# VHH binders against Grifin (GRIFIN), part 17

Target 1, 144 residues: Grifin (GRIFIN), of Homo sapiens (Human) (a4d1z8)
Amino acid sequence: MAVQSKAFCAGGLAPGWKLLVQGHADSGEDRFETNFLLETGDIAFHIKPRFSSATVVGNAFQYGRWGPEQVSSIFPLAPGEPFEIEVSWDAEHFHVYAPEHKVLQFPCRQRPLGATTRVRVLSDHCLAQVELAKRGLSWGDRGY
Short names: E, the ipSAE of ESMFold2; O, the ipSAE of OpenDDE; V2, 0.75 times the mean of E and O plus 0.25 times the DockQ between their complexes.

## First folded at step 16 (VHH; framework vhh_3k1k_2)

Design y6 (from m16 with G106D; at its last look DockQ between E and O 0.66; V2 from the best seeds 0.58)
Fold by OpenDDE, look of step 16:
Structure y6 (fold): chain B 144 residues (1-144), chain A 120 residues (1-120)
Amino acid sequence: as target 1 above (144 residues)
Amino acid sequence: QVQLVESGGALVQPGGSLRLSCAASGFTFSSYDMRWYRQAPGKEREWVAYISDSGSSTSYEDSVKGRFTISRDDARNTVYLQMNSLKPEDTAVYYCATMGWYDRGDFDYWGQGTQVTVSS
């Protein structure tokens, strides 16, 4: 059964913050995704690693339909190993980072940032961390 | 196995009211957002209404705002769509839907739909 973790952003996503997600996958069949949601149920940003193609997909779900997918060939997950993902944002883009590289830059298709008030992380396994934190000197803030 | 069963569709006159029900089974209903969609003949399926897992958030397509109300009864594993002031353009097959994983490109689960016809 899938595990769901939720984080709330009262007042919406704030500049200078980031999402930290740590988890693991046991096999290439395991599922993991992160969704930034509006109160309307729209998804401002969907992040889905796909083990079958070793890609990371970004998308948005608006008015009941998915938009065009954006695909990254940088794959930060490995079966049997823990993974770390950081997601930051500005007025123009979401930024997805892994420890050694930037994975994805996704345009904010839903604006403003304040309209996004929830984060849901879905995983087939327990998540070690799901946290909203202020940006600092972490590897995701070093500008790859 | 996940199952959604819509009911309540009927033929009604313009200005009439109708209440649709969607009975859910095979998953923890209270943990999932629910949605109503509709599809008219020759048209694409369109989103109609949304209700969050907690029921604290709802949203509607612009054309149905003020006329339709989505609600849920977790004790009965049921989501409802109260439709008032119905118009001929509301004629469609109405579907109840939910997502397990959001990367399916569409809804993971929905029923066979229920026909709503608004005609004088």
Scores: ipSAE 0.451, ipTM 0.758, lowest interface PAE 1.3, mean pLDDT 89
Fold by ESMFold2, look of step 16:
Structure y6 (fold): chain B 144 residues (1-144), chain A 120 residues (1-120)
Amino acid sequence: as target 1 above (144 residues)
Amino acid sequence: QVQLVESGGALVQPGGSLRLSCAASGFTFSSYDMRWYRQAPGKEREWVAYISDSGSSTSYEDSVKGRFTISRDDARNTVYLQMNSLKPEDTAVYYCATMGWYDRGDFDYWGQGTQVTVSS
């Protein structure tokens, strides 16, 4: 478990916020995943790019176990290049975007979302930054 | 190599107490959440308790709330499960676990298990 791990305590993740995930993987074997954690240890949303298969995986962890995966073949990422993914959410879904791409829409399995208090990034050799941002008052924003 | 080793399982009468220990090695213990699971004969393994990496958050499966307490000692790389008011339904092999990479399964790292038997 030689990994880089970052955690951000958000005090609860309500609609109207977004998560910006910026990363860089040197090879298709580099691993990266992001977990939206609750105080209970459940994971409201897990997102993982699989560079080896060019897919993005979403899941949730409840009652001590993972649920069924959602897998997207929309994979606008490349090893050796910087990437940026935006995660936003409303009462019903997490929404994952990359520039000009809707990547994944994942139904919320945990409610209310305000119980999510920590975002944890696990990365091998894939350097990543994770930033929480509040959507401003703007016309046409994707914030929910 | 990551290792988790449970100990402290025993035969106990109903109403009794046990403290289970899980010694961890091969990773930065203080950076990882820890969990206890149990598996009764003929049943699927089920979650019992959770403690966050800082120790500031804990949670429990409903049937053990108020009876079991999870704790951690980062100086000794050890997680504990204090089990009080034990019932025959608590009879199981108890495992500690920590979540590694998602691709390796539900949890990458499980202990060997320790048997707890509650009977009169």
Scores: ipSAE 0.652, ipTM 0.844, lowest interface PAE 1.0, mean pLDDT 81
ESMFold2 (binder alone), look of step 16: mean pLDDT 83; pTM 0.840

## First folded at step 17 (VHH; framework vhh_3k1k_2)

Design z1 (from y2 with Y109S; at its last look DockQ between E and O 0.75; V2 from the best seeds 0.66)
Fold by ESMFold2, look of step 17:
Structure z1 (fold): chain B 144 residues (1-144), chain A 120 residues (1-120)
Amino acid sequence: as target 1 above (144 residues)
Amino acid sequence: QVQLVESGGALVQPGGSLRLSCAASGFTFSSYDMRWYRQAPGKEREWVAYISDSGSSTSYEDSVKGRFTISRDDARNTVYLQMNSLKPEDTAVYYCAKMGWYDRGGFDSWGQGTQVTVSS
């Protein structure tokens, strides 16, 4: 059964914030992914660890279609163990860390990022969760 | 298992109207965004319309803006496409879609769809 977690950011995503995504995935199924959604239904950024190939995938969904993949072989995650992925952004890129390891830098394909209003995690584990935090916070508080 | 069944396709004259329905089962319908796609003979499948899970956001492909309206009824687990001012270029098989796992193509099964034909 798939489990979805959501976060909403009124007025769009702002610099100085990051998203913390926590999950747990078995290596054989590749059933964990995170989508940064726009009000149009486009996905500004899709990020997916592929445990089966030890890669991390980035993509975007525009005009009802997935674009070309960006694939990173930097994979500091262990199958069957809890993991955390941090995503931050600026006007030009999404930046992905798994913790303290830089994994991926994904060029924004749709601008401005202020139109991004939702984040969804799709997972088959009930432990998946998502938190919005200010960059530099050690405990990941959501903040106002 | 996810099941989407489109219906309501017909032959209509240019300028006419038609309402398509998509009955959904096998998932919590109110928790998912829904989309309509269409595929004309010999052409690529193209996106037509989008509605968010709450129903608060919609968007449309440029050629159908102002003519087509997507809506949803969570009590009936159904998404609709109201098509007005139909043109011959709207002739296609219409499919509804639910986002699935990325590695499985991004959407669940396309099924048979429902045929819309606009001609005189």
Scores: ipSAE 0.733, ipTM 0.886, lowest interface PAE 0.7, mean pLDDT 81
Fold by OpenDDE, look of step 17:
Structure z1 (fold): chain B 144 residues (1-144), chain A 120 residues (1-120)
Amino acid sequence: as target 1 above (144 residues)
Amino acid sequence: QVQLVESGGALVQPGGSLRLSCAASGFTFSSYDMRWYRQAPGKEREWVAYISDSGSSTSYEDSVKGRFTISRDDARNTVYLQMNSLKPEDTAVYYCAKMGWYDRGGFDSWGQGTQVTVSS
C-alpha cells in the first residue's frame, strides 16, 4: 500500500526554502514520486525516479495533461538503501539534489512560484522524513 | 478493483441544467483528487473540472467557469458535476477520472462516460 505524506505552504513556495525527503527503496519496482501542487490541481513540478532505466524524470501537469518529460541520468536511489533528496527552488527553476550530485534542474512551467501551495510525497514504503525547511548550508548551496 | 460509473447525461435545450454523478468504488475515495473530462465528437478529451481530496480546492476550464460546479460526497463515494446554462458546445461524453501514479498516465481509472447533448 502506498504511503502519502503532505506538506503545506500556506503562502505558497517562498524563496530560501527547501523540501527534504528521506526514504527507503527495497526493490527496482518501488514507486516513489514527489509532486508540487497548485490549488487548481495542476502539478508545478513532478519528480519520479525510475529504477527500470536508472533515471530521474521531471515533469509538470497542467490543464489535465502531462508536459514533456525532462530526464536525468543521475540516479540517487539504490534498492535496499536509504535515499535523501533535497528540492529547492527559485523564480526560474526547481533544483533536485542528492548528497553528492545535482540531479535535475527543472524550469518553472507554472508561475508564479507562490501559486504552488502543496507538496505530496508518495511511496510504497514509509518515509523517514518529509520536511519543508529554510535553506542553510545544504547541497544546493555547495556550488553544484 | 477501481470502478467509476458516470450517470445523469441527457438531451437538454440550450440554457438547461444537468447534474452528473460519478459513483466510485474499489479505493479509498476520500483520499483522492477527482476530475471531470469531456470528449466532443471529433475532438480530443479535455479537462473540465477538478476537486481536491478534501474538497477544499476546485478549479474549472475557462469555458465552463461560472456555469459548472464540481462537488463530492465522501460518504457516498460520489463526485458530482452541476451544469447550468448549458450550451450546444457542451455536447460531449463526460468522464469521471481518478488521479493515479504518473507511470499510469496521471489517471489510473476512467468510467464509461455519460452522454450530454445540448440541442434546440
Scores: ipSAE 0.529, ipTM 0.785, lowest interface PAE 1.0, mean pLDDT 89
ESMFold2 (binder alone), look of step 17: mean pLDDT 83; pTM 0.841

Design z2 (from y2 with F27S; at its last look DockQ between E and O 0.76; V2 from the best seeds 0.66)
Fold by ESMFold2, look of step 17:
Structure z2 (fold): chain B 144 residues (1-144), chain A 120 residues (1-120)
Amino acid sequence: as target 1 above (144 residues)
Amino acid sequence: QVQLVESGGALVQPGGSLRLSCAASGSTFSSYDMRWYRQAPGKEREWVAYISDSGSSTSYEDSVKGRFTISRDDARNTVYLQMNSLKPEDTAVYYCAKMGWYDRGGFDYWGQGTQVTVSS
């Protein structure tokens, strides 16, 4: 059964905030992902570490369809260990970081970001959790 | 095994109405957003309607807005599509879908479909 964690953004996604996502994946089943959702059911940003290929995937879901993938081979995560990723955003891009690494920069395909009001983490482990915070000392201040 | 089963498809005259049902076995609907899609012969599947896991948010493809209504009954583990003012261009196999893991076709769980035919 999938485990789902949710966070809600009062007033929607605005610059100057970040999302800290903690997860765990063992074996090559690749069952961890994070979705930035609109009330329409569209996904403004999907981010997924793919342990089977050591890549991080970004995408968006609009009009009931996934768009083209953006794939990063920067994969500073260890299989079988807890991991932490940080997502921040500005008007033009989502920015993904892991410890000491910028992993992915994904162009926003939907505007305005204020329409994105939910973040959902889907995982097959109960260790998944999500925290919305103003940018600060976690992984450094990367203000946008 | 989790499966979705659509029903209620029929042959109907233009201007008529149908209600489709999507029942799930083996899973809890209350944790999932649900969607209806349709596929006409020779075309790709296209999205029709969306309902959030709580039922508080819905959305529709522009060509069906105002004519179709999605709803859910989580106690019966069922999602409905009420289709009014049907037109020949609504002729398609209708599928429901439950959001699943990325990397497995976009949705892990698709129904088998139910045929809707709108013809004189």
Scores: ipSAE 0.588, ipTM 0.805, lowest interface PAE 1.1, mean pLDDT 79
Fold by OpenDDE, look of step 17:
Structure z2 (fold): chain B 144 residues (1-144), chain A 120 residues (1-120)
Amino acid sequence: as target 1 above (144 residues)
Amino acid sequence: QVQLVESGGALVQPGGSLRLSCAASGSTFSSYDMRWYRQAPGKEREWVAYISDSGSSTSYEDSVKGRFTISRDDARNTVYLQMNSLKPEDTAVYYCAKMGWYDRGGFDYWGQGTQVTVSS
């Protein structure tokens, strides 16, 4: 049974904020993904760690179809270990960070940011944390 | 895993109405967004309508706005598409889709489809 966590942005994604996700992967078959959604059902940004290839995939879903995948060879998740992911954004890009690594930079294919009002995190296992927070001294601010 | 079964398709005259239904098997229906798609002969499948898991949000393709209404009954694990003021260009096989896990092929589960034909 998959676990689903939701976070809401009443006024849409605002600058200076970030998403914090903490979870745990037990095996290479575990599934995990994060979706930033519009009220229309479109997905402004989809994050999918792919354990089989040790890659992280970014994509967007617009008007009923997926766009071209963006693939990162930086894989911050390990079976049997907890993981931490931080997602921030600006007017032009989403930024995915893990400890000591910038994993992915994904263009905002759906604009403006304010149109994105929901975040869903899916996991095969319990999620320790799914939180929207104001940016401070974090990975995204270390100049990766 | 999840089975979707569409029904309600028929032959109608222009200006007529139809109500399509999509029954979903399994549990956790209420936890997922639902969508309708359609595919006309010789054309690619196109998105038609969306309804959120809670039913609080809906959206439509421009060509069907004001004519089509998507709704859901979680107690019956069913999503509906009310189609009014039908036009010949609405002729297509209509498919119900449920969100799943993303892979290279997408994240939706699909039904077999139901044929809608609008003709005088």
Scores: ipSAE 0.655, ipTM 0.845, lowest interface PAE 0.8, mean pLDDT 89
ESMFold2 (binder alone), look of step 17: mean pLDDT 80; pTM 0.815

Design z3 (from y2 with M99Q; at its last look DockQ between E and O 0.69; V2 from the best seeds 0.66)
Fold by OpenDDE, look of step 17:
Structure z3 (fold): chain B 144 residues (1-144), chain A 120 residues (1-120)
Amino acid sequence: as target 1 above (144 residues)
Amino acid sequence: QVQLVESGGALVQPGGSLRLSCAASGFTFSSYDMRWYRQAPGKEREWVAYISDSGSSTSYEDSVKGRFTISRDDARNTVYLQMNSLKPEDTAVYYCAKQGWYDRGGFDYWGQGTQVTVSS
């Protein structure tokens, strides 16, 4: 089974914070995804690197249904290489960053942000880091 | 491999009650959120209820709120759906679901379902 990492935001997603995810992809068949969840089980934001097409997919899951996918052609993961992903958010959007790239901007389909209280990261391999941290001088703050 | 086996479906009169069970195997049950879905004839499968891995959080479709209760017994690897005050519109095949990998519109595993029929 896949490795699962969890992070909690007891008070909900707060402004000025971010999610840091570091992992490793061994092959083009590896699976990886990140979910921002509400207590209701809804997923405010789902991030899925799709290795087969070299795309990154964003979506949301509400009332037992997946919404329309948003697809980015920016693919920051490489087989055999470690990867770093940073997810930040504001009142209107989730922002996905990789080194030197803004990968995806996804609208907040589920509001308010405070309703999102859990983060789950799934991977075929062990994750080096899954952490919620305060935003600083990171990729998302460099104007990409 | 992941297996989910639903049971408890039956024919009942309006206002009646049923308790559905879903026996799970092939994964660490206590680590996963569980859901119930249902599919009525000629309709799409719809979400009914949710329970978190810890059991601390539950949610329901509006039409079943106050009538249905989802629960879980991790020692028995089983999730339940208590259905009270059943209505004819609750007639459907009910499915237990475990979260899986997202793939273009689907991310759940589920069993073959159990038939619930509400009729006078």
Scores: ipSAE 0.733, ipTM 0.877, lowest interface PAE 0.7, mean pLDDT 90
Fold by ESMFold2, look of step 17:
Parts: structure tokens; C-alpha cells; sequence
Structure z3 (fold): chain B 144 residues (1-144), chain A 120 residues (1-120)
């Protein structure tokens, strides 16, 4: 049975925050996906690493239907190893990183992003978690 | 094992009302958003209604707004669709749907469907 992890973003997705998604796949057959949901049931951004093809997929779900896929072959993940994916956003795009790699830049198909209030992770592995974190901009030394 | 069982479909006159039920089992029902879809003969399956896992948010296809109401009863693991002011164009097989994996058309599990026919 798949494991579901959830996060609630009161007031919607706002600038200055990012999403950290932690996952694990034991084999190339394990499934993992993250959905950014609106109160309407639409999905503003869907992201899915496909371990079997070593690709990352982005899409959106509107009016009960999926749109066209955007696929990236930048795949710095490996089966059998825990992974972390960072998702950040601005008015124009969702930005997806795996540590030290820009993986995908996905155009926003819905405006405004503030209507997106929930994030859900579906995973075959029970080590899936989500966390909202404050983005910090640091100029210079952090010693103070 | 996930199961969704729709019921309540019938032949009804235009302007009539009907309540559909979807009994769910094999998963933590209260943790999932639920949707109703419908499919008329020769047409693509189309979305009808949505309800969030908490039940606090709902949305509807424009052609059914004000006539259809989706609700859920987590104690009974059941989703309902109250259909009022039925029209001949509402004739279709109605399906309940649970969130599924992306690579399976967006939904792993569909109910078997229940036939609604609106005619005189």
C-alpha cells in the first residue's frame, strides 16, 4: 500500500519559501510523486522522478485532465539511496533541484500560485516526507 | 485491496433527483480527495465534482453547478453525489475515483460505475 505524506500551506504558496521533499526508492520499479494541490482539486505542479527511465517529469492537472508532460533527463538520483528534492517557485515557474543540480524548470499553468494550499507526496516507500522551509538569502559571512 | 462501489443510478424523468453513493474500502478513506466523473456513450469521460480529504473544499464542472452536490461521510467511508434538476444531457455512467499514480491516467482505481438515464 502506498504511503502518503501531506503538508498544508495556509494562505497558499508564497515567495520566500521552498519545499523540501525527502524520498527513497529501493529499485527502479518504486514510484514516487509530489502534487501541489489547489482547493479546487486541480494540481498546479506534479513532479515525478522515473527511476526506470532516469527522467524527471513535470505536469499539471486542470479540469480533471492532465496537460502535456515536460521531461528532464537530468537525473542525479539513484535507487537504493535516500534522496532530497527542493522545489521553489516564482510568478512564472516552479524550480526543481536535487542537491547541486538544477533538474527542471516548469512554467506555471495557473495563476495565482497563492491558490495552491496543499502538497501531497505519494510513495511506495515509507520514508517519504515533506517540509516547508524559509528560503534564506545570505550576503557575506553568516557568523553573526 | 482498494475497492470503490457506486450505486443509486436509475431511470428518472427530467427535473428529477437522484443520489449516488460510492462505498470505499481498502485504504484510509479520510486521507484522500475524491472525485466523480461521468461518461456518456461515445464520449470521453469527463470530470463532474471534487471533494477534498477534509470535506472543506468542493468544486464542480460548470454545467452541474447549483444542481449537483458532492459530500462525504468518513465514518461510513462513502462519497455521495446529490443530483437535482436532472436533464437529458446528464445521462451517463457515473464513476467514483480515488487518487492514483500519475502513470495510470492519474487514477489507480475507478468504481464500476452506475448508470443514470434521464428521459421521458
Amino acid sequence: as target 1 above (144 residues)
Amino acid sequence: QVQLVESGGALVQPGGSLRLSCAASGFTFSSYDMRWYRQAPGKEREWVAYISDSGSSTSYEDSVKGRFTISRDDARNTVYLQMNSLKPEDTAVYYCAKQGWYDRGGFDYWGQGTQVTVSS
Scores: ipSAE 0.575, ipTM 0.799, lowest interface PAE 1.3, mean pLDDT 82
ESMFold2 (binder alone), look of step 17: mean pLDDT 83; pTM 0.831

Design z4 (from y2 with F107M Y109V; at its last look DockQ between E and O 0.63; V2 from the best seeds 0.64)
Fold by OpenDDE, look of step 17:
Structure z4 (fold): chain B 144 residues (1-144), chain A 120 residues (1-120)
Amino acid sequence: as target 1 above (144 residues)
Amino acid sequence: QVQLVESGGALVQPGGSLRLSCAASGFTFSSYDMRWYRQAPGKEREWVAYISDSGSSTSYEDSVKGRFTISRDDARNTVYLQMNSLKPEDTAVYYCAKMGWYDRGGMDVWGQGTQVTVSS
């Protein structure tokens, strides 16, 4: 039942790019997850909105284990409503944005950034958009 | 229902070889990354090997690099672990795992495991 979208970065995550994700959440029990993966199977960055607690969780999966969670109390998603998430990155951090909010800043636990070559977005519902794009005039560039 | 069944474990002498198999059912096998883990007596379960859904990517724990090879046969819904040049420290119960949703602990299904014993 889960919908999976994939995006590839053949040369790895490059500076000046971002991930755009648009989806829809029907209920507080909906599952949504975004993973930035290495060829090794490690997850450099995992994003998980938890509707039950109204939090957004960031983590990494390395050598077969999840690391310590980073939790944001900023929850810009609502059941029954469409959502938009923008993920950008630099050498030091991943940055998660929603409209008018910086949701999360997560350290790059896996370096270099170029080692991350895949993005997977998982959802119980259809995803309107999963796209890698060059950064321009967007939320991530507004100095939140 | 999702199920993983490991087999192939045995008692072997140091320097010997074994091939473990993991038969999968209850899900679209070809769409999932697969992993092998092992747990030695008195130790925590540790990751051993990874293979991507397409089979194009593999990775290994440092201690098994060059000795172990993970592979998959999607037509048979099976993932394998070829273990060569086995050492006593490789003695453990070996588990096959399928990645699941994070809220379920990362792995949503494990097999029962298969015992590998390396001893002279």
Scores: ipSAE 0.618, ipTM 0.826, lowest interface PAE 0.8, mean pLDDT 89
Fold by ESMFold2, look of step 17:
Structure z4 (fold): chain B 144 residues (1-144), chain A 120 residues (1-120)
Amino acid sequence: as target 1 above (144 residues)
Amino acid sequence: QVQLVESGGALVQPGGSLRLSCAASGFTFSSYDMRWYRQAPGKEREWVAYISDSGSSTSYEDSVKGRFTISRDDARNTVYLQMNSLKPEDTAVYYCAKMGWYDRGGMDVWGQGTQVTVSS
């Protein structure tokens, strides 16, 4: 089947903001992954829930290649169910949370983070949505 | 299925020029960033150039800056690499690529590549 993808352009990475990632998978076969891109084509942060192994993967793409993978076994997602993931950042780390779980803390590998202006989703028959919000805002309310 | 077909490689003297083409099919070309890589004998494949989906952003590996230019033509589903002031060190098989699923190599579809040889 055709791969569906969604590109989302955030207004740059800044402390005090977060990215809300909501996905909906109809089965455990659905795949999706999210990239935070710079205009150079580098990926400051890649995050992927890996349903087959029940892990969450983080990485970065620099100098035309992927770096060392960071894998978390904290996987508060269920195949075939809707999920919510929050990504926030500071000068040193990306932080990934699910409702009651700290999932992953990923060291920033490139500076400055403010040059990251695009968020891209690669998905396969899965609905995935991303939204930039101030930290502390509830999902389902943009907090205008 | 996704296909990327490189062409335009040739034997050329130092200081010469070549234009490589990459014909794409099997995906929505205009939605994807595109990249060129090269691999010299006995070396790892290395990144050469990048162009964003809109064509508004480009970047290059340091050794080719000012000599190589990446471009795209979405109407023809084609990415180009204009290579000027070629050096023997540019001798390699050149490949184009697009981002793919992370667990399937992270970059989709290395075609057969196109051989560029810079020699006198």
Scores: ipSAE 0.668, ipTM 0.853, lowest interface PAE 0.9, mean pLDDT 79
ESMFold2 (binder alone), look of step 17: mean pLDDT 84; pTM 0.842

Design z5 (from y2 with K98R; at its last look DockQ between E and O 0.77; V2 from the best seeds 0.64)
Fold by ESMFold2, look of step 17:
Structure z5 (fold): chain B 144 residues (1-144), chain A 120 residues (1-120)
Amino acid sequence: as target 1 above (144 residues)
Amino acid sequence: QVQLVESGGALVQPGGSLRLSCAASGFTFSSYDMRWYRQAPGKEREWVAYISDSGSSTSYEDSVKGRFTISRDDARNTVYLQMNSLKPEDTAVYYCARMGWYDRGGFDYWGQGTQVTVSS
């Protein structure tokens, strides 16, 4: 039984912004994925934790098809615990962090990066919250 | 439970027009982006057109831009593809689609398709 937890327009992707995704999975069978959508219907960045293999998957959907996966074995998540994932971006990459971990760096496959983006979260029995925020100016914009 | 049914395919001459319909049931249609794909004999399915859940954004594969128009009617749970200035290269089975979970191959649901043949 899939549940679409949220859909919103974030006003576009720009350097200096981040998306905070908070989720909670009570079992390793719960699914959770986030898609950064362009107005063209492309998915600039797809990210999901894959609990079965303890990996984080990134991909993109362009011209009506998925591209090759990028898979990270850095998996600082556990079923039964709330988690927080931070996604930030610049002109060339999406960057994924969990607290104190760089999880994945995903090259932008569609350029230039679109100015208007929606974020959709699909989740299975999860409370999922998303927040778009402007990062504070500091030397550590990449240091979360 | 979820069902997509395409209709309106026919044999037409080059330069002709057709209007395809995709009737949807078993889900909250207005919450989903919808897409048309086509598959010519011996080829892989290819994307044709996209319409957002609100209907406010559309996009098209380059070879059909200016000739095809996607639209939706949420009151009737139906997506349309208006096809003008048809060419022999448009000959294909046309499918509508709704995206689902990533690990299910990227789409949960496809229609059975409707045949469009453009020939003299």
Scores: ipSAE 0.644, ipTM 0.846, lowest interface PAE 1.0, mean pLDDT 80
Fold by OpenDDE, look of step 17:
Structure z5 (fold): chain B 144 residues (1-144), chain A 120 residues (1-120)
Amino acid sequence: as target 1 above (144 residues)
Amino acid sequence: QVQLVESGGALVQPGGSLRLSCAASGFTFSSYDMRWYRQAPGKEREWVAYISDSGSSTSYEDSVKGRFTISRDDARNTVYLQMNSLKPEDTAVYYCARMGWYDRGGFDYWGQGTQVTVSS
């Protein structure tokens, strides 16, 4: 059974914040995904590492359907190893980072950011950390 | 195993009302958002209504706003769709859905559906 972790943004996604996700993958069959949700149930941003193709997929769910996928060939996860993902955002894009890599830049298909109020992380395994935090010297600010 | 079973569909006249039910089992119902979809003849399945896991948030397709109400009873593992002021264009098979994994289409559990027919 999949593990679900939730984080809430009562006032919506605010500038200067980020999502930190730490987990572990045992094999290439493990599933993991992160969803940024509106109160309407739409998904402003979906992140899915796809182990079978060693890609990271971004998408959004609007008007009752998934949009076109955005695929990154940068795959920062390894079976048997812990992983760290950092998601930040601005008015125009979501930014997905891993150590020493910018993985994905996904356009904000749903605006404004404040309409996004929930984050859900799904995993086949227990997650070490799911946290919303203020941005300091984040990976996105390291010139990747 | 996850199961969703819709009921309550019927033939009604325009302006009539129906209440659909969806009985859920095989999972922690209270932890999941639920949705209603419908599929009319010759048309694609379309989203109708949404309710969050806590029940605190609901949303509706524009064409049903003000007429349909989604609700849930976690003690009974059931989600409902109250349909008022029904129109012929509401005729469709109505489905209850639970969100699943993305690669399975986002909603990987559906019921068999229940037929709603609105006709004079």
Scores: ipSAE 0.546, ipTM 0.792, lowest interface PAE 1.1, mean pLDDT 90
ESMFold2 (binder alone), look of step 17: mean pLDDT 86; pTM 0.874

